# Ledger of designs, part 27: VHH binders against c4kar8

Target 1, 263 residues: c4kar8
Amino acid sequence: MAELSTPSPASPAPLDGGRGDELEKFTLRGARQILQLLQDLITHRGLITAHTGGGHSFMTAVLKVDEERGRVVLDPSPDPQANRRALAAPRLTCVTQLDGIRIQFPLVGLGEGQDKGRPALFAPLPAEMLRLQRREFYRLQVPLAHELSCLLKAEDLARKPVEVSARVIDIGAGGVAVVVPTGAAEFVIGGTLPACRLALPDGEPIELDLEVRNLNRQTQRNGTEQLRVGLRFAALPRAADTRIQRYIFKTERALNAKARGGL

## First folded at step 1 (VHH)

Design v48 (framework vhh_vobarilizumab_d1)
Fold by ESMFold2-Fast, scan of step 1:
Structure v48 (fold): chain B 263 residues (1-263), chain A 124 residues (1-124)
Amino acid sequence: as target 1 above (263 residues)
Amino acid sequence: EVQLVESGGGLVQPGGSLRLSCAASGFIFSEYDMAWYRQAPGKGRELVAGIDSGGYTSYADSVKGRFTISRDNAKNTLYLQMNSLRPEDTAVYYCAVRSTYGFLSSKPTSYDYWGQGTLVTVSS
């Protein structure tokens, strides 16, 4: 059905620095490794939650791998609306677990048809699969609706103290990624930002020290620049760690429940 | 503030070509999946083409081989190159950003951002 293309020559380089290195270690990109992992999911009859966007997901499973055509065959949802959303989505994010290991992979170009006379969904083989053993490497993409912010205590180019309110784009047990306008502050990989304030829903801001792990600069079409900063939690207090993990758990749970219940 | 601004629509004869652009701001463009949708009068919105943060693309069967979606992350711009246009391609074309991040994320809720659309008319 839909054709999966290799990345455009204009595509960016792989993810920057320390975060990219963490993700890459657990990412399978070899065709044979991907085929083997998909076969393992079939063998163990792993149930997959397929996220279609807009808070929607459905339960599926890999029924077979069509190596000849480079495709996976998926069990459609018994809910026709869920199948329509999946087919309309530019991408599915599939999440499952095998022997206590979280497995996550994208499917692009979903189509429908039949397998041995029964309705089925088809997609090209994923180009990559995440096999994540440890919770601390997982990152929750912060829902756009949450508008999480972190007040950073940094320095400008003249080494004068400045405070920058940065939008949090992802969060995990080990840190956050934030975005700031380029030039709002100067960041040095390995540098420490003391007494920053992370604003989570349902409570007071959390005061914590952050270490700069990676930097990525982006120039917007209107000429403005923004900087993505990967930040590691330094010596996180137990109460702060508990609140961050509660936020991650609660958000994942709410997203999963919302997807199953609609809206 | 997330903002998507489409341009490049217009009147073209059958067999002609147009290139649509979508200028994006208010988010880290390179991190998000983008798509083009279209809506003809009296019809629902239909996915035309999608491109993920890694540059992988997908197309509706009706446009495969004729349309090409691409992105320029340095310019925060999404493109749709439309070749061999047909009268049935006449529609308002919308740029959209997905609320789902992709590979290593739990799924965001409820918010997909859309541009205002650009009209493409294919007529002699």
Scores: ipSAE 0.000, ipTM 0.140, lowest interface PAE 15.3, mean pLDDT 75

Design v49 (framework vhh_vobarilizumab_d1)
Fold by ESMFold2-Fast, scan of step 1:
Structure v49 (fold): chain B 263 residues (1-263), chain A 125 residues (1-125)
Amino acid sequence: as target 1 above (263 residues)
Amino acid sequence: EVQLVESGGGLVQPGGSLRLSCAASGFIFSEYDMAWYRQAPGKGRELVAGIDSGGYTSYADSVKGRFTISRDNAKNTLYLQMNSLRPEDTAVYYCARTGYLSSFTKGSPAWFDPWGQGTLVTVSS
């Protein structure tokens, strides 16, 4: 099965629990921090996309925080069906953006009522909120002309060591996605590939440990099957992080300049 | 300015076929991954098919074996060939320039650039 994840910026989907360990340092659990962030959303009139599961969502906003009752007050959808789905859902996943910062939080135990005579939705205060800058989840699609590669240290079908030069198709602060020919090596989700080498255009290859996060089989236009492997940086030194971020920024800037220049 | 213009939608009987096109301008088409999304009334957007700059393709399980995504870099055009159409395929179909993260971590956020206006596909029962 090959799965492509949505969200779009116009209708963002929630981050999954599989990224929990990577995102822990960006998760707010202090009551004071949570209250302050919710107040910031009120102050800036931040629009929130509330996901009810099954591909359903609606637009809402935090109207106020009721600290005395320990709850948030949300603007209901003008669509009654959306409100019914929300009330029936075991959990809402709320996603918003404030000045380029992604904010995501769960709401459990949604109810309905009125606030000063106006219809409103109510939920207990969230126990946690994610506050994440674009840098932490952005992936640069690597131009084919850059010929970016990563030498993977993996195992073959017989569990013998093999080295595979894989093409890097996307890269971000947390990892890379690579393509390998089907059958070139065996990959296990959660497995570690030690001492791999990431070749960036400038300088020596970066030696790093990679964790296998995702596997997708894909078909090329010529009918050839390839394996797309998602790899997390297991322990990235600051110098390596700096070089990767510099490459991402420089390449993104160049691609944007080409698009604007009509090349 | 990035522009994506979808076309080719229409009314078709179950089991029929349609070919959608997306004309792209304002960027170097050959250097970007592209995708088709759909949205049925009252539902969120669903990723249907993707094709990267190298020609690798991915499909949602619901359309695998029935839909084929392709690109013509000389014409700056993305295509979706839809065969064996079902009533549940009824939706507005959108073209998107993408930097998706599906190959990296399941459920990770993916940033999508400007979307087209969409083209309606209706499969009558």
Scores: ipSAE 0.000, ipTM 0.152, lowest interface PAE 16.2, mean pLDDT 76

Design v5 (framework vhh_vobarilizumab_d1)
Fold by ESMFold2-Fast, scan of step 1:
Structure v5 (fold): chain B 263 residues (1-263), chain A 123 residues (1-123)
Amino acid sequence: as target 1 above (263 residues)
Amino acid sequence: EVQLVESGGGLVQPGGSLRLSCAASGSIFSINAMAWYRQAPGKGRELVAGITSGGSTSYADSVKGRFTISRDNAKNTLYLQMNSLRPEDTAVYYCAADESWYLGDTSEEYDYWGQGTLVTVSS
């Protein structure tokens, strides 16, 4: 399925603007606040998932803010097809995270060109940015060095059992997001994957049941497509919840300490 | 770089009420956990109450039912409503903040601290 059907805490899926009363408290509309937040994303080299619709997205970053022309400059995908999808889309929904805080903003009127002799994508400055400071929306971006994996028990196209070792890219109180090669297994939104095994550092794998909440085909920085799967913890034993929370806490503190020392 | 400034301390009679405020400024986008700690004369710092950016709260047994912690994320301000004050509540009250979404159990787990505000409960 190409379309994101249900946003969840376990997925990088865009949050619905129809939750206007709750989300308005977290929406930045001031020009200076928007400029500062975009500049913070540049300074922290924040990777952005840009959703182009139809369940497709690509990895980008804000390269610079052009205040005089009122626009942002984005890093294009190395995959020309992803760039064509982005340029054809009436709107991009950009999702990122800064220090555990979920940030989401729209870009409308995407164009292509050159910045200092290099290909670039351009869009007008967003009129609003969503900044969510809620624990239920907190997602730890898993460091690659941790090699966090989840062994998924899924089915292939013929409905035969298959085991897929998937890399965990983010983790939160409600679930994980993983990446798998396209075609490695079939995932159905709402489907349950029983007895999966989450491998945290310095301990035995955690056995848990996962529900598929979201599917997204994402074009990576190297031009390859990966399937991102958002998975909700269907039932989480107390001991497992404690271990996951401890991992998140320790990793977050270590990353915060590193960020402060790097300045 | 986060700065915390407390206000609202003072002298009150037993049974009275006070409201403490803590205004956060600087790189506030990174703060998630906020807490009130207190230090009585001759004692170490102890947790009074904590709150996450999402509104989850934690209270010390000695203040539960009397004190209420809250925050206004739009104003970047933390509050402590103190009711039914007792002489043993006399202490310097400190605002603490951290980038972690998880509330710390000890003062060493918070990186940002205010200067403190004195609360005296005495006849």
Scores: ipSAE 0.000, ipTM 0.150, lowest interface PAE 14.0, mean pLDDT 80

Design v50 (framework vhh_vobarilizumab_d1)
Fold by ESMFold2-Fast, scan of step 1:
Structure v50 (fold): chain B 263 residues (1-263), chain A 125 residues (1-125)
Amino acid sequence: as target 1 above (263 residues)
Amino acid sequence: EVQLVESGGGLVQPGGSLRLSCAASGFIFSEYDMAWYRQAPGKGRELVAGIDSGGYTSYADSVKGRFTISRDNAKNTLYLQMNSLRPEDTAVYYCAASKLYGTSRWYPTSQYDYWGQGTLVTVSS
């Protein structure tokens, strides 16, 4: 009996309440964070699945955050019965996705009213919002233009030390994936590569110990093969962790702005 | 509503072939990395093959050279061509989609955005 993983972050179904303790670390409770996240949902026109219980749900969106009155304003359903169910429910469970990150939050005390003369639903600001992103598992796809590289200190077939410059294709808080030419070095799953150097755009290369986690031969569009090596950060100093996270967040922000036409 | 619907599973003899399909709806298919996972009786889910939004492919060592993953963005459909099937390929096969996560075995199953219901493949004489 294998234990099942948590549901996909983008699944429209609400996460099981029995996972309460493991989800606490992904729960936002700061007023500024909650307001910013709600504003991000407005900016990105995020569609929300609002669950009213009993297997019923409807599609909505955050239209406005009224910080002065401590309220969110939601787009009502075109189905009057859905709106009646929502108003009668003790709580709404709202599920959405922003850039592949699952966002879930409760709304209690739902009422109806008007926004600029049009029907609207409103509720007090949620006291908490779930942002389900495991940073150690998230992988930023590295833009080719960044030419991110990692100098690997590995061994050849004869156990002789060799240095291989590998292109970083994805990066996360827990590790990187790199591509190397077939035969450039020998890698064994579970093996440690000491004192490798990760070159980020700003500043000096970061010296890291990397553990080999997986090896995949990847076929490119032109039919050539490259070896993809998945590498875990075996030990990461705080300064290195901060620089890697800064690169990830900065790059995500730039990619998000470009996708929205904010080039 | 986002939906992934697998089809093409069935009973086949060792050495036989099957072609699995996964029909996707409710999201922009061409922007997502797609993968096939399988779960054999008494075992956890494992990555079989992946294809990213750019068409790059990756395979588990146990299926390399026997299975071929492909996608048709015009039809919003993912395929898995399975050749030279073995009894150990018996499993429920799942279609999975992810916007932010690659096709690597180190990505946990919980990090995929969408999952299908699965299709059973039985390889038995």
Scores: ipSAE 0.000, ipTM 0.116, lowest interface PAE 16.6, mean pLDDT 77

Design v51 (framework vhh_vobarilizumab_d1)
Fold by ESMFold2-Fast, scan of step 1:
Structure v51 (fold): chain B 263 residues (1-263), chain A 125 residues (1-125)
Amino acid sequence: as target 1 above (263 residues)
Amino acid sequence: EVQLVESGGGLVQPGGSLRLSCAASGFIFSEYDMAWYRQAPGKGRELVAGIDSGGYTSYADSVKGRFTISRDNAKNTLYLQMNSLRPEDTAVYYCTRGSIYKTSGFYSPTEFDLWGQGTLVTVSS
C-alpha cells in the first residue's frame, strides 16, 4: 500500500539550530506565535523529548504557559538523575511533533519548584521556535489507479524535440518523480524542461517548467529498463500549488481511511 | 554519539586534486542521503554534490566533470574526489546528512539535519 515517505519520528535527535541561515524561514520569533504554538502543544498533549547534552534526554510535556511571569511549566522526569542533568545543563533542546510538523525549541535557565503542590520544572519562554512544515519534505506515493501522468518536453539523442508521457510515481510540494522507458529522451541534471503538462484528476493539466534533479536507471521484472527522473517545480502559480496540495491531502486522507477501515 | 567528521582538506595548487572524507557515526549510514556543501569567505552555503541511499549522484553545474561524490557503506564514510581545482573552489567544505523529511530526490540545505564542523580547502599558487 502506498504510504507517505515521512515516517513517525523514529529519532528525536535535534536539528542543528546553530545553523540559523538554513532554518530561518522555518523559525518563529514573534511572541504571539510562540505563545500560540506552546498552547497548541498543551491542547494536543504533545510528548516532548528534552535533550540535555552528552547524549542524554528525557520525556516531558508542557503543563502550562505562565504568560504573566513569562515562563513555561514542564512535567519533570520520574528519574531523579534525568532531572538533575536537566537542571545542570546550560540549555535544553526540546523536540516534538504536532500533526506531523516537527517542532524544536531551546530552553535556558531551567529551575525546579512546585505547581499546585506537585513537582514541576520551569523555564523562561523561548525566544524562538523551529517549525518544520512536513509538506516541503515528504513525498506521496501516487496510487497506480490514479494514472497520474506528466507530458515532458525533452530532447532525443539527436537533440530533436520530443514529447514523452511519463507516469508520476511520487509527488510532493517541491516536485515529482516520474518513470520513462530507457532511450525515450535524454535528460541532463540541472537542465530545464519548459512547458510540461501535469495531469491531475480534478481539472485541466497544469502547465509548468521542470528542472531535472536526479536520474536513476532501473531494470523491470520483464527485462525492460526504465529511467526514474526526479523533477523540481520551477515557479508555480498559487492556483497550481493549491491544486497539488489539495490532491496530496485528499489522497493521503483516502489512503489513511482505507487502512483504518481494515481494523 | 551522532556525528559527522570531515578530513582531507588543505592547500593545493590550481589544477591539483584533493580527496575529502567524512566519517559518520551514531546512525545507520546506509539509510541516509548524504551531501557535500561549501561556504566561501563572505558567501552563503552552496550544494556541491549529493548522493542518495541508493547511490544516485547529483552535482552543481560549477563542479560537474571535475568532482566525484561516492560512499562506502561498510566503512560509514562519504567521499568527495576533487580534480582540476580552481581558486574559486576555495571554501570550507561540509558533510551533511539528509533529513527524514526527504523530498522527491531534491537536495536542499533545508532538508539536512546533521552537519559536520567543516574542512578548509585552499586553492592558491
Scores: ipSAE 0.000, ipTM 0.110, lowest interface PAE 15.9, mean pLDDT 76

Design v52 (framework vhh_vobarilizumab_d1)
Fold by ESMFold2-Fast, scan of step 1:
Structure v52 (fold): chain B 263 residues (1-263), chain A 125 residues (1-125)
Amino acid sequence: as target 1 above (263 residues)
Amino acid sequence: EVQLVESGGGLVQPGGSLRLSCAASGFIFSEYDMAWYRQAPGKGRELVAGIDSGGYTSYADSVKGRFTISRDNAKNTLYLQMNSLRPEDTAVYYCAAHTRLYSGSFYKPSSYDYWGQGTLVTVSS
């Protein structure tokens, strides 16, 4: 059973360049956006893992933003070797997290100096910052009362086409997790299920292609096995994406209101 | 250069009304989710109301039925109509912009890409 390769905000490792097209939509290039995000990192005292290449990294933090000189000031490592590697590197890849949101940015032209008489590292403001919002990996647990279902077009054990109504247990911007009745269909990780139909409470079912990303067999308390299938949206028109996001938002809001009333 | 400029705040008596405006520039306003947040002294920022690029609205329970959020994409302006104001509505009100709809985006201050400087609303007799 393979796990989804979706980036986690808890992971300190940099994201690879093979996802460039997907990551472009999360890349901030406006000077004001960059300045505000750096200021948020200062305000929340966010720890940053700075990768210097060759498998080396060190912990730092943004101490201040110098808007007049167009530079950031970073806390140096207590390890002199880490600072030497950073200064020798053509680029630092900085990775951090703010309120569960993964933030990644390059720093080029790192130098050393002093800030208010204390040792500091300096770099020009980054030209871009990646801000991976929880949208890509956020999973709303679907209330049982919503009876959310997805009609899957799959194959049985004999490779014959079957249609299976699967209960949606969680949903995010990138996909759904479903429970498939035992023995109803066979799944292969990386396989595509074409023309499946996702039923949301409001409006017509959404027709979409789903890619199988993970499989988990769970034994229920009565001894019955339940197959959980993680499915990625292969492609969604903007209107379908908007409907899914609105469902998630409305449901989260209703659940938050209910939780507060119960406490 | 991106800017959000709030206006319309002021002093008002309980039961009164105010209309806040937020003038946006430097980005394609119609593509952004917009929200009003407020912050009272000694408290964190809290969501008042949100409106996405498609016109879907959401309200905090404390203001539902009293406040109305709206937008005018032709004028790049966000509005908050505040009716039946209460002393507990006293706060600095902030306009905020976010590049895309995402689950819970209206609830999290950190989800917003741009913030205005705020406008003070005081509700007292």
Scores: ipSAE 0.000, ipTM 0.137, lowest interface PAE 16.2, mean pLDDT 77

Design v53 (framework vhh_vobarilizumab_d1)
Fold by ESMFold2-Fast, scan of step 1:
Structure v53 (fold): chain B 263 residues (1-263), chain A 124 residues (1-124)
Amino acid sequence: as target 1 above (263 residues)
Amino acid sequence: EVQLVESGGGLVQPGGSLRLSCAASGSIFSINAMAWYRQAPGKGRELVAGITSGGSTSYADSVKGRFTISRDNAKNTLYLQMNSLRPEDTAVYYCAFITEDSYWGLDESEFDYWGQGTLVTVSS
């Protein structure tokens, strides 16, 4: 319609902590580290989305960490129904961010009471907290149909400037991985490629400087070799960062919708 | 196309009140969340208040009990009622809408549409 649509009651799903093996390196289990991170959320007034399951969530905040009683104190929802759902849930999945880092943790055994005469929710301190750098987390495998490319400004073996169109195979907020044709250019780990152009499906190419982070020669099933190059965004303007993140999130959601909607 | 236009900002004495409005123009088919952000001089943007598609509201600790977020779907307008204003509330206030699923909650990177900002100055 031309007018504002009625909002969906559905809430976005949190990051799946069940990928324990894959996410273990980002998981905090030390009591001191957990207490410090919770305190940082209080200090920075971090707002938390608490997912209660069934597509329901509410916004909360850590009001206090009670070390003596081993519990965290949360701000209840002004909606009594949301609080009832939270109390009935076997687990709350709490999602927030601090300085661009995604933080996620479970709360089990939620209770209700009062803190200093005000309504509050209580839960035992989490045994673990997931701390993901946003750039690391949002690494999209680029669909071949998107034909995503990056025009690299590099050098050949004689140190002469060359331009190479490379296929982007994955993309995150911090960089891309590309496949370079064999012999097209020479790359040095730590070297900078200035004024490269990243072509997203919509809009003008993004001009950016890239730093070579890794090189990997892969043998294809037919026996040919391709060079995979990992490239970090050396500096990324806010508008370019927004466009890249939007592309990643939209594509991930579309892929998830396709997987759920059909065979 | 969709544009968000804020209004209602201005100069006010400490303890005063202001009501910010954010009017959406164009076609909007789905809204997952709406929020007010602010940016004080020399600081980064911070979330002030949010309202989700499910109707849940959230507030920064510094504004709880003083600010109220609300919406009027018939007018395509988001509001922020600001009471008991303090000098530290001085900032440019931005409204923002999420029209797709969010993986980062009300993180600023999740918002599809942003207003141009409206200045609120609290001083004598």
Scores: ipSAE 0.000, ipTM 0.141, lowest interface PAE 14.6, mean pLDDT 77

Design v54 (framework vhh_vobarilizumab_d1)
Fold by ESMFold2-Fast, scan of step 1:
Structure v54 (fold): chain B 263 residues (1-263), chain A 125 residues (1-125)
Amino acid sequence: as target 1 above (263 residues)
Amino acid sequence: EVQLVESGGGLVQPGGSLRLSCAASGFTFSSYAMAWYRQAPGKGRELVAGIYSGGSTSYADSVKGRFTISRDNAKNTLYLQMNSLRPEDTAVYYCAKDWYEESGTYLDSDAFDIWGQGTLVTVSS
C-alpha cells in the first residue's frame, strides 16, 4: 500500500526494560505517590490489561487499596482460565491509561479470595509504578512575547452571553490554561464553551469548543485576583490539532535551541 | 541531547544506487517515527520517505518503487536505499525524528524535528 498506516497511540503490550535510562524519570517509587495513583485508577474506573506472560492477558480493575495490609484488590476475569494463568504467573505486568497517560506496574505474589462475599484477586502494593506522560500531555509554558490569547464565549451569572479575551499561559495537545480577571464570567466545571477562538501567532484564529476542567484563583504580585481556567479541547478538528501541535513543537524547539545558545 | 548524523551521500551516475545512513542518539530511537527529507536548490523541503515506530512505511510518489526506508532499532540507525537514481533526485537529504513519542499522528513535513546537518546527493555524469 502507498498510504502510511496510523498506529494506535497506546499499545497494550508492556514497555520493555531496555528503555530503563529514559523511563527512570517517569518511575514513581514513593509509597504515597503509588497509593495516590492507585486511588486515581479507582476514582476514574480505569480498566487494566494484566499480562501474565506467554502472550496471555486479561482485563481487570483496582477495586480497592488496603493500606493496613499493604495490598491491592483486583477484579478477577470472568474467564476462569485467565485467572488460573494469573495465579500461576510469578508476576503480572499491569498496563492502563488515565487521561492519555500510560501507567504500568508489576504485581508479584498474586492470590485469590473474597471481598465483600465476591471473588477477588489480591497482591502486595507495587514497589514502583511507571507513569509515562506522552508528549500530548506536555504543557508548553507560553512565552510572554507570543501574546497568545483565546476569545472565550461564556455566560455571566444571569446566563447571558459574554465574550472574554483570556491570556493563554500554557498549552498542550489536550487543552489550554488561560487567565481571566476574577468575575469576568461564570465557569462551571464540565461545562462547554462553544465556538471559542484561539489566536496562534501564525495565521487565522482557530474556532473550537472548550470544556471547563478546573478553576483556580491566583493572587497577582500587585494583590489583584485572577482566575486560572483549565480548558480541554472538545472534538478538535484535525486541521486545528495539527496547527496547535506544530506551534507547540516549533516553540519548544526554539526554546531548547535558545537554552543551548544555538541558532 | 538529541543528535542525528547523516552519511552516505555522494556523486552517482543516473541509474546508479546509493545507501544513506542516519545514526541517532539522545532518545529512545525505537519509540519514534523517523523520516528522510530532501531539499534541492531553489525548492522547498519535501518528505521523501517515512517509517513509523511499528515499521509501516510511506513514500513520495516520485520515489515509490525506487527507494526503500528501513530502521535497525538495535543499532539506533535509519537507512534509505536509493535505486535507479535520476538527476531530479539531486538534493541535500536530511534525517528527521518525529517530535511525538509513539506517534499516533500521520507523517507529514510539519510534524518532524530536523536535527541532522544533511548529506548531499548529486546525480549527474
Scores: ipSAE 0.000, ipTM 0.105, lowest interface PAE 16.3, mean pLDDT 76

Design v6 (framework vhh_vobarilizumab_d1)
Fold by ESMFold2-Fast, scan of step 1:
Structure v6 (fold): chain B 263 residues (1-263), chain A 124 residues (1-124)
Amino acid sequence: as target 1 above (263 residues)
Amino acid sequence: EVQLVESGGGLVQPGGSLRLSCAASGSIFSINAMAWYRQAPGKGRELVAGITSGGSTSYADSVKGRFTISRDNAKNTLYLQMNSLRPEDTAVYYCARETYEFDSSGYDLPFDYWGQGTLVTVSS
């Protein structure tokens, strides 16, 4: 027998108990699977939202996987403050999408330097990645040309009622994500926004109640900040659910057709 | 919202001991996995130790056998007992909580909560 190393299992952070079991079947832990998925994100130029904690994030991308050094190279933000927040954060939670499939992974040990003479962020390869291959988790990225909006009924800083027209950036079976101008309204996670109006390209606006699920100040790749709000459909009439599903289906088919026969 | 407040850091000689505490408020502590991370001067952040809601523990190889993570769910407090400290253990130590909230909507995000950190200096 030889001296055996007893490596501790790599775990960037334990997951919540009940949720850990549910997520395990969607968790990639094999080195080759992780490398292949990161390479797929490079190939498809996948934009990544990197959450730095405290409700802050920035948009990045994987520039390179350095297998020899066991690290990933990320595109830094043009906003120096976003980069400082990222470097000061104990952990980044990276969220992206590939072919409608949600991908999520942690990065720990972020550093800065240069790659090919350009500023870059570096982190060790993640020990695990989530790949949520379920239709109910699918989120359609809304084409800018559709000018999809949702009129939110919220409160301002003084708790006075305010109506905000928010741009819908993604939509799924269970909700929407919207962009809200900074200072236009205040949101509380778990709060309900009653009688909001979702405008789809065809027909009258859909009136619905939305629950605030997440809040994020995201630094875009051009260096500007925007507030992104994730909103869950509290309850939908069957007719409203049907219209939303038809919009998602039609738009997905049109995007697939464009990918096959487009530029 | 969860607030995490670390305490117990300080200056200690090599071979000494320190006990770090993390007081959690806001969310229910007893159902959440907890961890200690550290960041040494000029280095990236690293996981030091983790503990699940059920009490299972994990440790970085560099601290295994020297550090012990524990939790007191009645007091909503996480601890890190650090023995046989080395100069290489000098770092700011952070308490962390990670939860994943998933439902059929796909609009839940993982929530990471971090404290302000507590400085540990191991020097003569």
Scores: ipSAE 0.012, ipTM 0.254, lowest interface PAE 8.4, mean pLDDT 78

